# VH-VL binders against Thymidylate kinase (dtmk-1), part 1

All scores and structures are predictions.

Target 1, 218 residues: Thymidylate kinase (dtmk-1), of Caenorhabditis elegans (q22018)
Amino acid sequence: MATDQKRGLLIVFEGLDRSGKSTQAKRLVESINKKSTESGDASSSPSAVLQAFPDRSSSIGKLIDQYLRKEIDMDEHALHLLFSADRFSKNQMIRDNIAKGIDVICDRYCYSGVAYSLAKGLPEQWVRSSDVGLPKPDAVLFFDVSPEVAAQRGGFGEERLETATIQQKVAAVMPTLRDDAYWKTVNADGDLDSVEKNVFRIYENLDREKPFESLEKI
Structure headers, positions and changes below count from the first letter of each chain, unless a header shows other numbers; antibody chains aren't numbered by Kabat.
F, E and O are the ipSAE of ESMFold2-Fast, ESMFold2 and OpenDDE, as the mean of both directions, binder to target and target to binder. V2 is 0.75 times the mean of E and O plus 0.25 times the DockQ between their complexes.
[cut] marks letters that were taken out.
The coordinates of atoms that the task and the answers printed are left out; those that the model quotes come from them. Centres of patches stay.

## First folded at step 8 (VH-VL; from q1 with heavy chain H35N)

Design q3
Fold by OpenDDE, look of step 8:
Structure q3 (fold): chain C 218 residues (1-218), chain A 120 residues (1-120), chain B 107 residues (1-107)
Amino acid sequence: as target 1 above (218 residues)
Amino acid sequence: QITLKESGPTLVKPTQTLTLTCTVSGFSLSSYGVNWIRQPPGKALEWLGVIYSGGSTDYNAAFMSRLTITKDNSKNQVVLTMNNMDPVDTATYYCARKGYYGWGDYFDYWGQGTLVTVSS
Amino acid sequence: DIQMTQSPSSLSASVGDRVTITCKASQDIYDYVAWYQQKPGKAPKLLIYDASNLETGVPDRFSGSGYGTDFTFTISSLQPEDIATYFCQQHDNYPLTFGQGTKLEIK
């Protein structure tokens, strides 16, 4: 890495189901890469990769997927640890990309894991400890969507955790995990283009010169 | 209802240290950052610093050497300490909550402010 | 530091008038500008953030626009209760900075 090359950014999209975070994460990656291609100078323009959690294509992710699709049952503690393991399985990938100046955009991260487990009543100290050591995001984009808007979006209820009760509990827990030093709340009730614009502006203002750190606490 | 209230001495002697406390209600300090802003009489507003929900801080470089912001989440209190006060530091001091949406710090809720006079 | 140059410093208008205040940033700050209303002896009140987003509870006669370096705050129809000093503020980069203010009076 050239001495003057800036590091990549770790950006995490968090929010309830159907908040639009997945769509926006994808759009951000596409936008970043498009600009990189247009500039003709790969060294001066950042590129990005998208990482969803769980990674349902991985061995661990497949097991999680089976649970989510209600094909298997699982102890809540085991499930929590599998989610953490899934994230840690990408630890080196994230760090390597960041070191290469490639932005890593995550669809969900440790905060979802913690929020869901807490919502289920698992011990707080234990739940918050499993993800310690993961890369610390440069920004958490929290998609705040109103229940009314979320309900209008299709596909709700297909997975185990897509219940109104669970979502309400998670919604109540998620704000307690917020650190507004690097959390940015996005109003997700708007149209796709408006939200995208906001996301991109946040992205453009992130500081690539700050040290890349690991999570010391959740 | 969201409220912020500044408290502390209203008169400080030159070279002394100012300590102000911002007591908040209606929200948790673990969820929102709190900023300190001052306004000299008849003048513009000046941002001093912020303590974020996670406990980290940012300061205006102009005051960094003599300004410290701390908080106690359990007490719902944010404390500003400013050393070596000078008459030029006479101002109304505000604590204000960081806005919920978007980038950066704008201030959606303010305390009423407390006038601090620095005089011998 | 980012300088916010606000104009005019003062203005007088009649009830019902359209009032416009401008703020110019010393550098491109996207749309990261907030506008505040400050009445005498009171704390500032947030009206607009992100250049054009109206804060909850604020009357729709207040609006903001702009992107980059030039920003505008508008009162579509001035009301007696709007007598105040108005401030712009950039929330793009630290240190956060404010405009000098515009004192608005009613004729």
Scores: ipSAE 0.384, ipTM 0.794, lowest interface PAE 1.7, mean pLDDT 92
Fold by ESMFold2, look of step 8:
Structure q3 (fold): chain C 218 residues (1-218), chain A 120 residues (1-120), chain B 107 residues (1-107)
Amino acid sequence: as target 1 above (218 residues)
Amino acid sequence: QITLKESGPTLVKPTQTLTLTCTVSGFSLSSYGVNWIRQPPGKALEWLGVIYSGGSTDYNAAFMSRLTITKDNSKNQVVLTMNNMDPVDTATYYCARKGYYGWGDYFDYWGQGTLVTVSS
Amino acid sequence: DIQMTQSPSSLSASVGDRVTITCKASQDIYDYVAWYQQKPGKAPKLLIYDASNLETGVPDRFSGSGYGTDFTFTISSLQPEDIATYFCQQHDNYPLTFGQGTKLEIK
C-alpha cells in the first residue's frame, strides 16, 4: 500500500478540580477533528477521541459511579482496583485507535488513581503497581493553577472525592508523580482561550515517530 | 533558594575520563530534570544532554558515544561522565535546571560553572 | 540541527536608549525561543522563554517577541547594569542550540 499513516498519540490531561482540565480536553479533541475536516480529507472517522476516566457507563464504571455519588461504600483497596480495572477495560480500544492513527485524549488516567489512593494513605508500592502495563502516554498535560485563581473559579461538586480536604491532599501528591520527560505543565491561570492556544502548541509538537510503549512504572 | 553547584577536576589529560558532579538544593531531582551545558572559551554554549526527573536521558548526538549522565536523588547529585577527553573539550561546564512550564527545554537556574582544561 | 543566527554581534548604546537584538532560526520553531543575559565570568541568567514570557523577577524593561523564524529582544531603556552579552536559545528540538551572542557596551 502506498499510503502510510503515522500512529495516533495518547495524551493524558491531569489536574485538580477547577483547573479547567476537562474543558481543555474537549476543546483539543474538537480542534483536532475540526482541523482534519478543514484539511479536506472528508473522512467520516474522527482524528481524535475523548476518553474520560472513570467511564461511568460501563459495568465497572457503574460501581464507581455509585461510590462517587455516595450510594454505596466499599473497601478502599477494592475501589483502587476498580478504578484500575476501569482503565484496563479501555486498554485495547486505546491501542487500536493509536494503531489506526487516531489520537486518544484521556481526561484523567492512572495518575489520578495513584494520587487519590496515596492521599487516602494506602501503601505506596501496592498503589503504584496496579496500573503497570497500561499504554504509556506520549504526554501528560498537567494543569497547574494557582490557589488565587482556583478560589475564583467556583466551588466543588458534591461527589465523594470532590471535597476541599481531599483535593488539597491530592495537590500535594500529584507533583511527586511527575516525570518531565513526558509531563508538560500547563499554566492554567490564564483565560480559557489562552490556555487552549498553549495546549495546542504542546500537542502539535509531539513526536509520532517515537515507539508506542507500555508503562513500566508509575 | 534554588542552587546548583558543579564540582570535580579542573585539569584533565587527553584521553582521560572527566567526571563532574552537580549538587542541587532548593528543589527535588524527582521533580525537575537537570541539563549539562558547556561553553568553550570565547564561543557559543553547547547543550550536552539532560537527565529527566524520572531518570531517563537524552544526549546531544555529537557527544552521545562518550557521554553518560546519571543521578542519585537521595544525595541531590547529578553526575556527568565524558570519556576520551580532547583539548577541544576545554570549556566551562554548567549544570542547569529544566524549566517548569510547557516543554521546559529552557534553563531557569544555572550553576556557577567549572572550567575544565584538557592539556598534556 | 537548528541554527540560531543572532545580530548584531556587538552593540554600543547610551543609558536610556532602546536596544533591539534579533535572532533568526534556520527553520520554523514557533515561539520556542529563550533569551539569556550573561555577564563576564558568570552563568547565563534566563530573561525570557516562549519568545515573550518574562521570567519571574526580571525587570519590565526587558521584552521579547516573534513567531516562526524571526525573533526580537528589546531593552526599552538601557541601564548601566545591563552591560552583558545577550543570546537566544531555541527550545523546539534537540539538540538545543544557542545564538553566538551580542556583546552590549555603554558608550
Scores: ipSAE 0.745, ipTM 0.878, lowest interface PAE 1.0, mean pLDDT 90

## First folded at step 9 (VH-VL; from q3 with light chain L96W)

Design r2
Fold by ESMFold2, look of step 9:
Structure r2 (fold): chain C 218 residues (1-218), chain A 120 residues (1-120), chain B 107 residues (1-107)
Amino acid sequence: as target 1 above (218 residues)
Amino acid sequence: QITLKESGPTLVKPTQTLTLTCTVSGFSLSSYGVNWIRQPPGKALEWLGVIYSGGSTDYNAAFMSRLTITKDNSKNQVVLTMNNMDPVDTATYYCARKGYYGWGDYFDYWGQGTLVTVSS
Amino acid sequence: DIQMTQSPSSLSASVGDRVTITCKASQDIYDYVAWYQQKPGKAPKLLIYDASNLETGVPDRFSGSGYGTDFTFTISSLQPEDIATYFCQQHDNYPWTFGQGTKLEIK
């Protein structure tokens, strides 16, 4: 009596600003949904959805957006917790989609939140603890881009967290969050089409048969 | 400079437990997984198992009933324990670092290897 | 388990020759093939990963190609120091498996 429906995958895209990760997240969702349509699936529901963090349209996300646009200031501990709350506000939506066989592609996740707060000098154990209990990704695609390539892509530090100094500190912290059991490093120095092909191959190779779990540590 | 070095006994009697230690330098065990691979004399390499940077392990099903891989990040050490050794387990044992980019495990830096002979 | 069938098992060639070694996987593994050089009494050395990506410090006379099930490793101009056993390894799925090797000698 075993069902033949396979669960969805939770796939997280992480990387520094200007790494191309947001474009690649969109392209992956589009590719999954295009291939589902080409297989003749009559279902009207999508096979994959995109979830960006922070969700700047929510009540929590509006406060985060104002901070990022330099319209308000807030204590760095309060900001860290607002980012965490924003992610937990999507906890059940993620779990429901996975159970229905729908892939969830996240553009940033708790690793961004932890890395930026550590880069600001907040206490490590406190910073790492707030997102415990979120759904565990099946994979984290970490976009590794050289600073030179990132700079050439434009968008020079318009928001509060986009300075070269912050980016350097985040780059130094991110390896300490890596778990190469499920983190896959993507060389993002190549052109967008080459990177897209590599991303899709990783996606195709992910195992849907392993249990869907919650994060126990970060 | 990235290095891995295997240490432990070179002679083990049948049924005994083998314990090998891989000591690493030039990279962090909190960032890179370490694999154990062996090579019987004149034969192909055989993958035994891995401990990933987050501490989870995977083992080759052919050996998993008698393998344990553990680590101590503060000591830069990865430890292989293999129970119930048999003369067929005679091989050079290597530890190797998981490659940084892409999918799956390929091995970018290897230790020098240690020959373990299983004989009564 | 994914089988990696390597051909030939041994090869003799002259300095300056072009050398080609092949691996065939028992199933589609995309381009997830690594190639290693192992000199007598030494640990393997990674030359290539993802079928064609040359590891840093590896001479450009070494190259690789292939996708799916058929993979090729080439030495464009054989040098005396290239005497070794060469083998492929798939990194697509557990357990990670290796070809049986090609022993390369200078004649």
Scores: ipSAE 0.794, ipTM 0.903, lowest interface PAE 0.8, mean pLDDT 90
Fold by OpenDDE, look of step 10:
Structure r2 (fold): chain C 218 residues (1-218), chain A 120 residues (1-120), chain B 107 residues (1-107)
Amino acid sequence: as target 1 above (218 residues)
Amino acid sequence: QITLKESGPTLVKPTQTLTLTCTVSGFSLSSYGVNWIRQPPGKALEWLGVIYSGGSTDYNAAFMSRLTITKDNSKNQVVLTMNNMDPVDTATYYCARKGYYGWGDYFDYWGQGTLVTVSS
Amino acid sequence: DIQMTQSPSSLSASVGDRVTITCKASQDIYDYVAWYQQKPGKAPKLLIYDASNLETGVPDRFSGSGYGTDFTFTISSLQPEDIATYFCQQHDNYPWTFGQGTKLEIK
């Protein structure tokens, strides 16, 4: 039954560590849901769910988490595939929510996975192929933060991939993955409220009538 | 240094096809979209179309039937093809890079433009 | 299509004057407006994007404001080198559209 209901949006937050993307993703979800509850009409207002990748609570995500915490070592190819598997494990969930008109907000997605693997020197064709078939984002919000601002933000260096060298390499690779048809760069140097406003403006301007597609390439 | 440069014929006969090439430097076409914009003499700017970094294109509906934009990333070239030219299409044609930040297409770098005259 | 109505079409001011140009959109376009400077025989130059963000390298005497349908471009202190035509442009929805332009002259 072609429900006259507009589909949900898939919005992906990408960026380097300490770019503020996680905070803003959460804020977006909260804001969307708050508005939905206030309107009293669940049919007219979108709701949203937050999905972080990796999902560290899942069986696959737990293995990834162990690696990130330096508890175990892992072949880089295996790690890459685990990240992909983690995303694909949520494939149906994403599609189901979108079909129900629920927005799916992702904290990181395939672009991070590809960028990190490329930064580590894994073969490009192989790395870019593993996530093909995933839901295509309606928007990628790339949080561009200056090194100076990022350095002021605490908590850096606790995980395996939180090194200056890795971050620099990832920073160099990430722009090469950009498709500016749906890739929106957010200046992340601003204060939380300023960035939030920008995120919300982008969100509000997204077209829900466009066909929902799968990634054919990365 | 970021540069865009339009090249092609400056004189086109009515009903003929215009082909312009935009050669870019200082950035990769795999990372930035390139737009085509024209300006008739003494008139306002008119957006024609865009080819994005991923290769997708969008066109102004007013020109969609006769406009095609392609690119070769390896050559750093974007090509505009416009069929059935008319004297009303006389204008300075610009290629311009899509802005980096925010929503939609604004244009942060422009070519110098090339005047195309359509005349018999 | 989104119409951008720019005003005035022309203006003359003295060096040091505050100059204001307005652009009105036919619909709500949030803050998705850019402003360009075009000198005679030259390509447009981006000055402002997202209604109020100053492009890198642009003097701070240039500014923009507005949200929704009404937008303003301002030169706080007009300089001789500012002689140009100025255009607003919406970057909200296809097709991207420009204002008619404002020709600025110095008295």
Scores: ipSAE 0.378, ipTM 0.808, lowest interface PAE 1.8, mean pLDDT 93

## First folded at step 12 (VH-VL)

Design v4 (from r2 with heavy chain D58N)
Fold by OpenDDE, look of step 12:
Structure v4 (fold): chain C 218 residues (1-218), chain A 120 residues (1-120), chain B 107 residues (1-107)
Amino acid sequence: as target 1 above (218 residues)
Amino acid sequence: QITLKESGPTLVKPTQTLTLTCTVSGFSLSSYGVNWIRQPPGKALEWLGVIYSGGSTNYNAAFMSRLTITKDNSKNQVVLTMNNMDPVDTATYYCARKGYYGWGDYFDYWGQGTLVTVSS
Amino acid sequence: DIQMTQSPSSLSASVGDRVTITCKASQDIYDYVAWYQQKPGKAPKLLIYDASNLETGVPDRFSGSGYGTDFTFTISSLQPEDIATYFCQQHDNYPWTFGQGTKLEIK
């Protein structure tokens, strides 16, 4: 009996540093779970989990974190592969949750990894190949923030990749990764509540009946 | 400057296939989807289909059986092919770029349109 | 398919007048409505998306509002160059659908 249970959604938040994506990802998860609790029917309302990449609590993520904090140096190829490995380490988790009807909300995904590596000048074909086979997002919410607004947001420059030069390069690369079939660009210059509402509307419009697929290309 | 321009035959015989080409400039097809929309004379606009930046397509169900949209990113061209044309298909055909922000397809840039007449 | 019922079909107003056009969706489509201006013999021009977002370069006399099923397009002060047919369009669900249009003339 084909369990009429709708699958979960994989939603990815992408954007430059300080675009507000992390905050909004968290808010979305909270909103989804709140509604689920209020409905009293766990079968009729989805729940969600938040997954940030890199997972800085994991063994792989800790290495990445050390690099980002400028505690260690690393070959850029190795770093790229570690990011990919970090994502793949959650592959089964993502798939399992989706199969259970649980939404997986990702703060960053393969697109950031690819964009940063390309920005650093790594070979394109190689960079785009490492994440092939990961779960394909149902939606990529790309947070488009103006440089002016981003600059007003504190904490920039603390990590290795938080430089103007790197961010500019990444910003130039990101559009080249866009598939506007499932990429949704969110104007991130607005206030938190307005952006949240927009994110939620997008979420509500996603189709849970479509087949869950793997990335064939980046 | 962003431009779209439709080109192709302006006269098609019944049962024949219409092929229109949309040539774009000022943006990359690898970054933006292109939609086809038509408008019969004096009538409302009708959405036909779309090819997204990644190459995936979606069609209006009313035309799915006879409509194909393809593209060549390197040539900046999107091609619409519609089979079994009928006089009822007489319309101005537009290609239009998918809007950048938000959900769904709205159309921020349009070609000038090309009038296609289906007549024996 | 989502139907967009536009009203009125035609409208005549004087220069300087406030003009209002409405569009009703057959179902809740949030704020996913776009408005277009089409001058005779020309392609449609995007004026508004997401019900209320003014497209870049569009004069601020144009505005839109609405959420759910009822949407409004407004010209605060009608100008001679605004003679056109206006269309609403839903960008909520496939297939994308348009209103039947409102022909706007100046008295």
Scores: ipSAE 0.802, ipTM 0.912, lowest interface PAE 0.6, mean pLDDT 94
Fold by ESMFold2, look of step 13:
Structure v4 (fold): chain C 218 residues (1-218), chain A 120 residues (1-120), chain B 107 residues (1-107)
Amino acid sequence: as target 1 above (218 residues)
Amino acid sequence: QITLKESGPTLVKPTQTLTLTCTVSGFSLSSYGVNWIRQPPGKALEWLGVIYSGGSTNYNAAFMSRLTITKDNSKNQVVLTMNNMDPVDTATYYCARKGYYGWGDYFDYWGQGTLVTVSS
Amino acid sequence: DIQMTQSPSSLSASVGDRVTITCKASQDIYDYVAWYQQKPGKAPKLLIYDASNLETGVPDRFSGSGYGTDFTFTISSLQPEDIATYFCQQHDNYPWTFGQGTKLEIK
């Protein structure tokens, strides 16, 4: 019994821009925390937290934000490494929450970083190597949306990575990153409420008891 | 067009090792997992195991002590090895592709199957 | 292991009839049920996944429903080419398990 300690889950949401991914990540965190409160398990700490990448409020994230808003330029290798550094800056926070039994829902992760850099033509081995050592997700929910539906949801083209050309290239790269042992593809063309229900059902099947030492690294 | 095709021996003696090869076309083994399922004559289908696109495997506990599934992405081949065959293992063996959407493994494309008879 | 119990074991119907086959899981599997058609001497063909999602290219006379433990598969108007064995499969948890099948014959 002394070695049987349950941990939180690391769950990553990935998908093209305007796939509904960010909305669904917020809804999942809200649903998890609502369910824990309804079970009479009131606590001062949440049962799940949201971690978006990049974190545009941090020092690293502010540089990334300036780049994305076209306020500065930088070398594409430097940009890739800044995105990776942003993720590693949260590494201990992620591990600490998981150790406390708190689920961490990431809105984007290393798969976005790799996909965008590969789409720009950066060397594959180099691009894939920079995130080695991050906590491995228990699941990746990949939001599959048609480019037409994504474009109709508005706001496209305002930042550097939001063009239809870049999104098409990223869509072509994503299959090379998939591992369907733990990647779950979500059909995101439909109603956001129906997608939310499907996401929560996937989450419920992942909500398994796991000891802390079962957390793997990429 | 997506295809899977099983190949290997059709007759195996008891205690021998069965090796079957699934050759795939129209999709990449780096993107989709492949499952092995068998159907004994007149009986229900039995799931044997899977190799996922990233290379990890999962085996049905009833068979796991004598099953190995491997693959070679560049050759588009998935290989089933099953040790210590017994006459009760007589069945049609299928390889099948894991479905794209949702939870768990359901099988959107199947090979034609190969009948393996285990007898002395 | 999750047991899938299918009924009936065999069924005979006329062209144009509505055909219903049921499948019961030994535990709650949400809607994680797939349905397959297997024609004599051929490999299974996926018709439905997630209890009700029709696979691309499958005629809309085929449908499915259910949640939890009780699932139904329906052919709204039986056609001559629908002679086959039909079976369910749960995709909720390892090992993936199948119903024993329903042999459909045309009178």
Scores: ipSAE 0.780, ipTM 0.902, lowest interface PAE 0.8, mean pLDDT 89

Design v5 (from r2 with light chain D92N)
Fold by ESMFold2, look of step 12:
Formats: sequence, structure tokens, C-alpha cells
Structure v5 (fold): chain C 218 residues (1-218), chain A 120 residues (1-120), chain B 107 residues (1-107)
Amino acid sequence: as target 1 above (218 residues)
Amino acid sequence: QITLKESGPTLVKPTQTLTLTCTVSGFSLSSYGVNWIRQPPGKALEWLGVIYSGGSTDYNAAFMSRLTITKDNSKNQVVLTMNNMDPVDTATYYCARKGYYGWGDYFDYWGQGTLVTVSS
Amino acid sequence: DIQMTQSPSSLSASVGDRVTITCKASQDIYDYVAWYQQKPGKAPKLLIYDASNLETGVPDRFSGSGYGTDFTFTISSLQPEDIATYFCQQHNNYPWTFGQGTKLEIK
């Protein structure tokens, strides 16, 4: 008998703070799971899962969370490696879900890790190398939003990495990480519902028949 | 400010290999993919292939066996190599930048094109 | 391959006229259609992507619409500088394919 299991998709949401990306990642997961139940699939497993990075509930992620909430200090190289370790701690979970046909929607990924460390002035080759070997996304949805629209959506300005200066530097760095073979730039200036429809159309059109790969460079 | 320019031979003989260079300015090849498209005289445009900003390529299946696209980001150059040219390959050849937003490849900036004639 | 069938092949209109060109895709391509203007001896210029999104710097007399298989390109008030051949192109899936073009002339 032919094996018919279609693999899951790894889809990464990236963008600056207040770009709407986290809301859209949650909405995409909800939409995938809603359409699965509407089609009569009574499976006990979800069709999509959300994975935020950092995972602030893990042992590694709790250290990162303490840093972000200004409770501890650490060397910037150590911090970079902790973010990378946090992602690798989910490596097998991601691969297992993909093999089972479960989509994994990541809210941030290695591109955030690299962009923030480059914005801090850490050495480029070193910064880009630590996440090589992670699962390669089928798509990166990069949320491009104007400053005026971002301001209307509210703020997340109390953590260490949320200052205007860091955000400006990250905005300058993120385009240099882009690989437009699998990065899709989303115009996020529209209302949440219109952006959601665009995101879902991109999702529907992704090719599950391409091999699932590992990142060889970032 | 964004420019693309095709350069290379304008006349090749049947069976020879065509090599065209696209030189870009005003954007980085590390950020944008570049496509090759041709237009035979009096006919519709034909997409040949793409090299993406990360270096991966996709080719039109009709040309895949004889087509190679490479690039050098530091020189701002994308190179098309097409083997075993035939008179039916006579066309104006364009390089074009992949659009920034959304899905798939549409072409937001084009070179002026170069006419390549294949004849003895 | 996705075929793009464009109509009409040629068209003659007066300055100020509303001009309409259509493309039909052989398969559902959502709204993933681009429209180009090509003047004689020049490269195509992108006007519209995603069926209806105007590229930056394109005059608002140009518009597009459609979803699925049927797409329309409109010039609301034809200007002398709009003499060109216009092409549709699908950007849904490989290979990226083009309509055969509509040659627009001014009476």
C-alpha cells in the first residue's frame, strides 16, 4: 500500500514588536484547527500547534525570561547561546510533529536571535553560525508594518529588547537575513482580518511535497 | 536608482553555449532574487528561471536540462548559462528582480534586455 | 503549466476612454496575477500584483480586479503615454507564465 501521510509544515512568523505577528500566528493555528474539525476530522490530535520562542516555561527559557524582565544580567554572548539552545531544545519535537503531519507555527525563530545579536554588535559570522542545523522553515512570514500602524496596536516596551533604539537596529538587520525562496513579506498595515486572510492564502498554497530540510546557513 | 543590466554576446552559433551577465545596482542580491525571462521576436514572454537571495534556484522544466543560473553577491552579478543553443532560442533576454510582497514571483524591476541571435 | 489567455489581442481607443483588458487562467490562481506595461523597444514595467495592488509610483487610473480564473485590467481614462502592449502574468506556481499581450493604440 502506498504511504499517504503528508508531512506538516514548519511556518515561522517574524517581525518587529507591535507588527501583529503574534496575534496572526495564534489566528493561523486556530483557523487550521477549526477547519480540521469542520471537515469532520474527529482526531484527538491537533492539526497545528503554536511554538513561541523563547519558550519561557522551560529551564533555559526561564533564564531568558529573567533577563528580559531585568531580573538578572548576563554576557551578551552567553545570552545569544541561551536563545539558540532554547530553539534546539525543541528540535526533535518540531521534527516529530512535522513527520506526524502536524503543522508547527513558530512565533519568532533563529532570525530574531540573529537580528537582535547583530543589533547589539556581536560578531556576524559567530552570530549566524549557532543555529545552523535547526529545521528549515517551509516559509517565514515577515510582517512589514508602518510605524503609525504599529503605534496604534499598543506597546510592549518594558522588556530589555523593546527600546526604540534596538528596534531600529533590528529593522535594519532583518532584511539582510531574508531568503526570498521561502520568506514571504506580509503587508501588515491592513486590519487584522484582512491580514489574516492573506496569511491563510499563503498557508494554503505552501507545498508539502518538497523535502523537509535543515538550515545550512542563516 | 534600482537598475539591472544584461550583457554578453549578441550572436551565437547553433550548439554553442550562451553566457549572459546581469549586473545590478540599488539593491542587494543577498536580499532579492533575480529571474531570467526571454521574449522571442513577436511572441509572449517566457520565464527561464530564478536564483533566490539565499542562492537556491528554480528552472522552467522546458529548459532545465541546459540551463544554469549562478551569482556573485560581492560583484552584484547574476549569470545565465544556456547550453546547446538553437535558432528557436533567438530572443531578447531580460533579468528582473523578484517582487517584495506576497506570494510567488512577479517582477518589479527589469533590465533593458539584450537581443541574442542564434544563427550560423 | 497554467495558461493565461488574454483578450483582446489588440485594441484602439481615444484619449479619455475607459479601457478594459481581460485574462483567464486555466486553473484557480487565487488573486496571484500581475499586470505589465511594455512600450516598444523597452522592458515590461510592473503595474499591478495580486490582481489589484498598485505598484509604488503607478498612476491610480490603472486598476485591476479578479479572483480565481477571471481577471480584469482597467485604464479609467486613457492618456497618450499609455500606448503600449499590456501583459498579464500568473504568480501562483511554476513556471511563471504570461498572457500573449494586448496591443493598445490611440485612434
Scores: ipSAE 0.808, ipTM 0.908, lowest interface PAE 0.7, mean pLDDT 90
Fold by OpenDDE, look of step 13:
Structure v5 (fold): chain C 218 residues (1-218), chain A 120 residues (1-120), chain B 107 residues (1-107)
Amino acid sequence: as target 1 above (218 residues)
Amino acid sequence: QITLKESGPTLVKPTQTLTLTCTVSGFSLSSYGVNWIRQPPGKALEWLGVIYSGGSTDYNAAFMSRLTITKDNSKNQVVLTMNNMDPVDTATYYCARKGYYGWGDYFDYWGQGTLVTVSS
Amino acid sequence: DIQMTQSPSSLSASVGDRVTITCKASQDIYDYVAWYQQKPGKAPKLLIYDASNLETGVPDRFSGSGYGTDFTFTISSLQPEDIATYFCQQHNNYPWTFGQGTKLEIK
């Protein structure tokens, strides 16, 4: 009797630079895996993997990384497509893990890609079309951070897209991509532990019995 | 300023269909979900359903068979359709915006409500 | 459905008094509780969400606490303008459900 093994969850962290999303994504994965180990029943407890986009270790991600580091220039259309390709390169991995009951935690996803491209003035229909067919997240955790708090966090300005102008434009675009059916906005101004607890509560409330779907639109 | 306003008939005959429109301003329906909630006179609030910013809907199971919620983002309107009205459905009907932060639906902005009486 | 049992159903207090309303959930809902104020003939107004987060513009005499199944709403110093019915609401699971309300009057 095929023990109706619950599927894994696809959880996406989105937000502006320095919103703390990367740190929280990592903490979530660690927390999930720690609990799995402690329960002693690997079959009954979920495990998780972390996937960052872009994957800067991949061939495609390396090209993107070169651009971000200002080592090379690139047509904005090409860049957009590379980001999409980077995500699609992990399409099977995501689906396989979900099918095995492994949670996939993504640091950034298609929404960042679309938001940045729109902020740059690329055609909307074109930009929103390239990621159609990717796995649909069970939840998008959008980290909403105030500009004042973000500015206090070090390391801003090293990469090509880490400019105030770009960030402001992206901030304006991102809410237009929101589907509040599965977008959960996290107040990212709080302390690290409080935010972590909030993220974990959201995680625990997600429904694993819902069908796993693909994105039909962005 | 964020506003929601319910409009439609205030009197409905039994077995007829109720159609209410919620017109919103100060925010985009493409960014926020809108819920319908009713309150019978002197009674507690009852959640009916929601249409989210992406267009998906969820309904209270008690009303799913006779309730439909649609929207037109360009018109800033959400429409509630409820079939087979009964005197027990007499209530003030509210549309309310989904809260921005956190999990689940709480309601941060409400319309003034419209009293709908079902009477022959 | 999650049941929200609110108590008391009615309360009378004097200006300046501390007022406490409780809401008990039929299951663990973490801290996903909202509190509303409804004045006669008006729509409910959001006061608190996530059990303890004060909505913008709401006076700080209003507060909330709780986690799991037991939740508390408090007015630290009752004001004449606080005459209303107060409702708790869980925002943990569909369908969203409300408490039966507490009618607050001033002596």
Scores: ipSAE 0.810, ipTM 0.913, lowest interface PAE 0.6, mean pLDDT 94

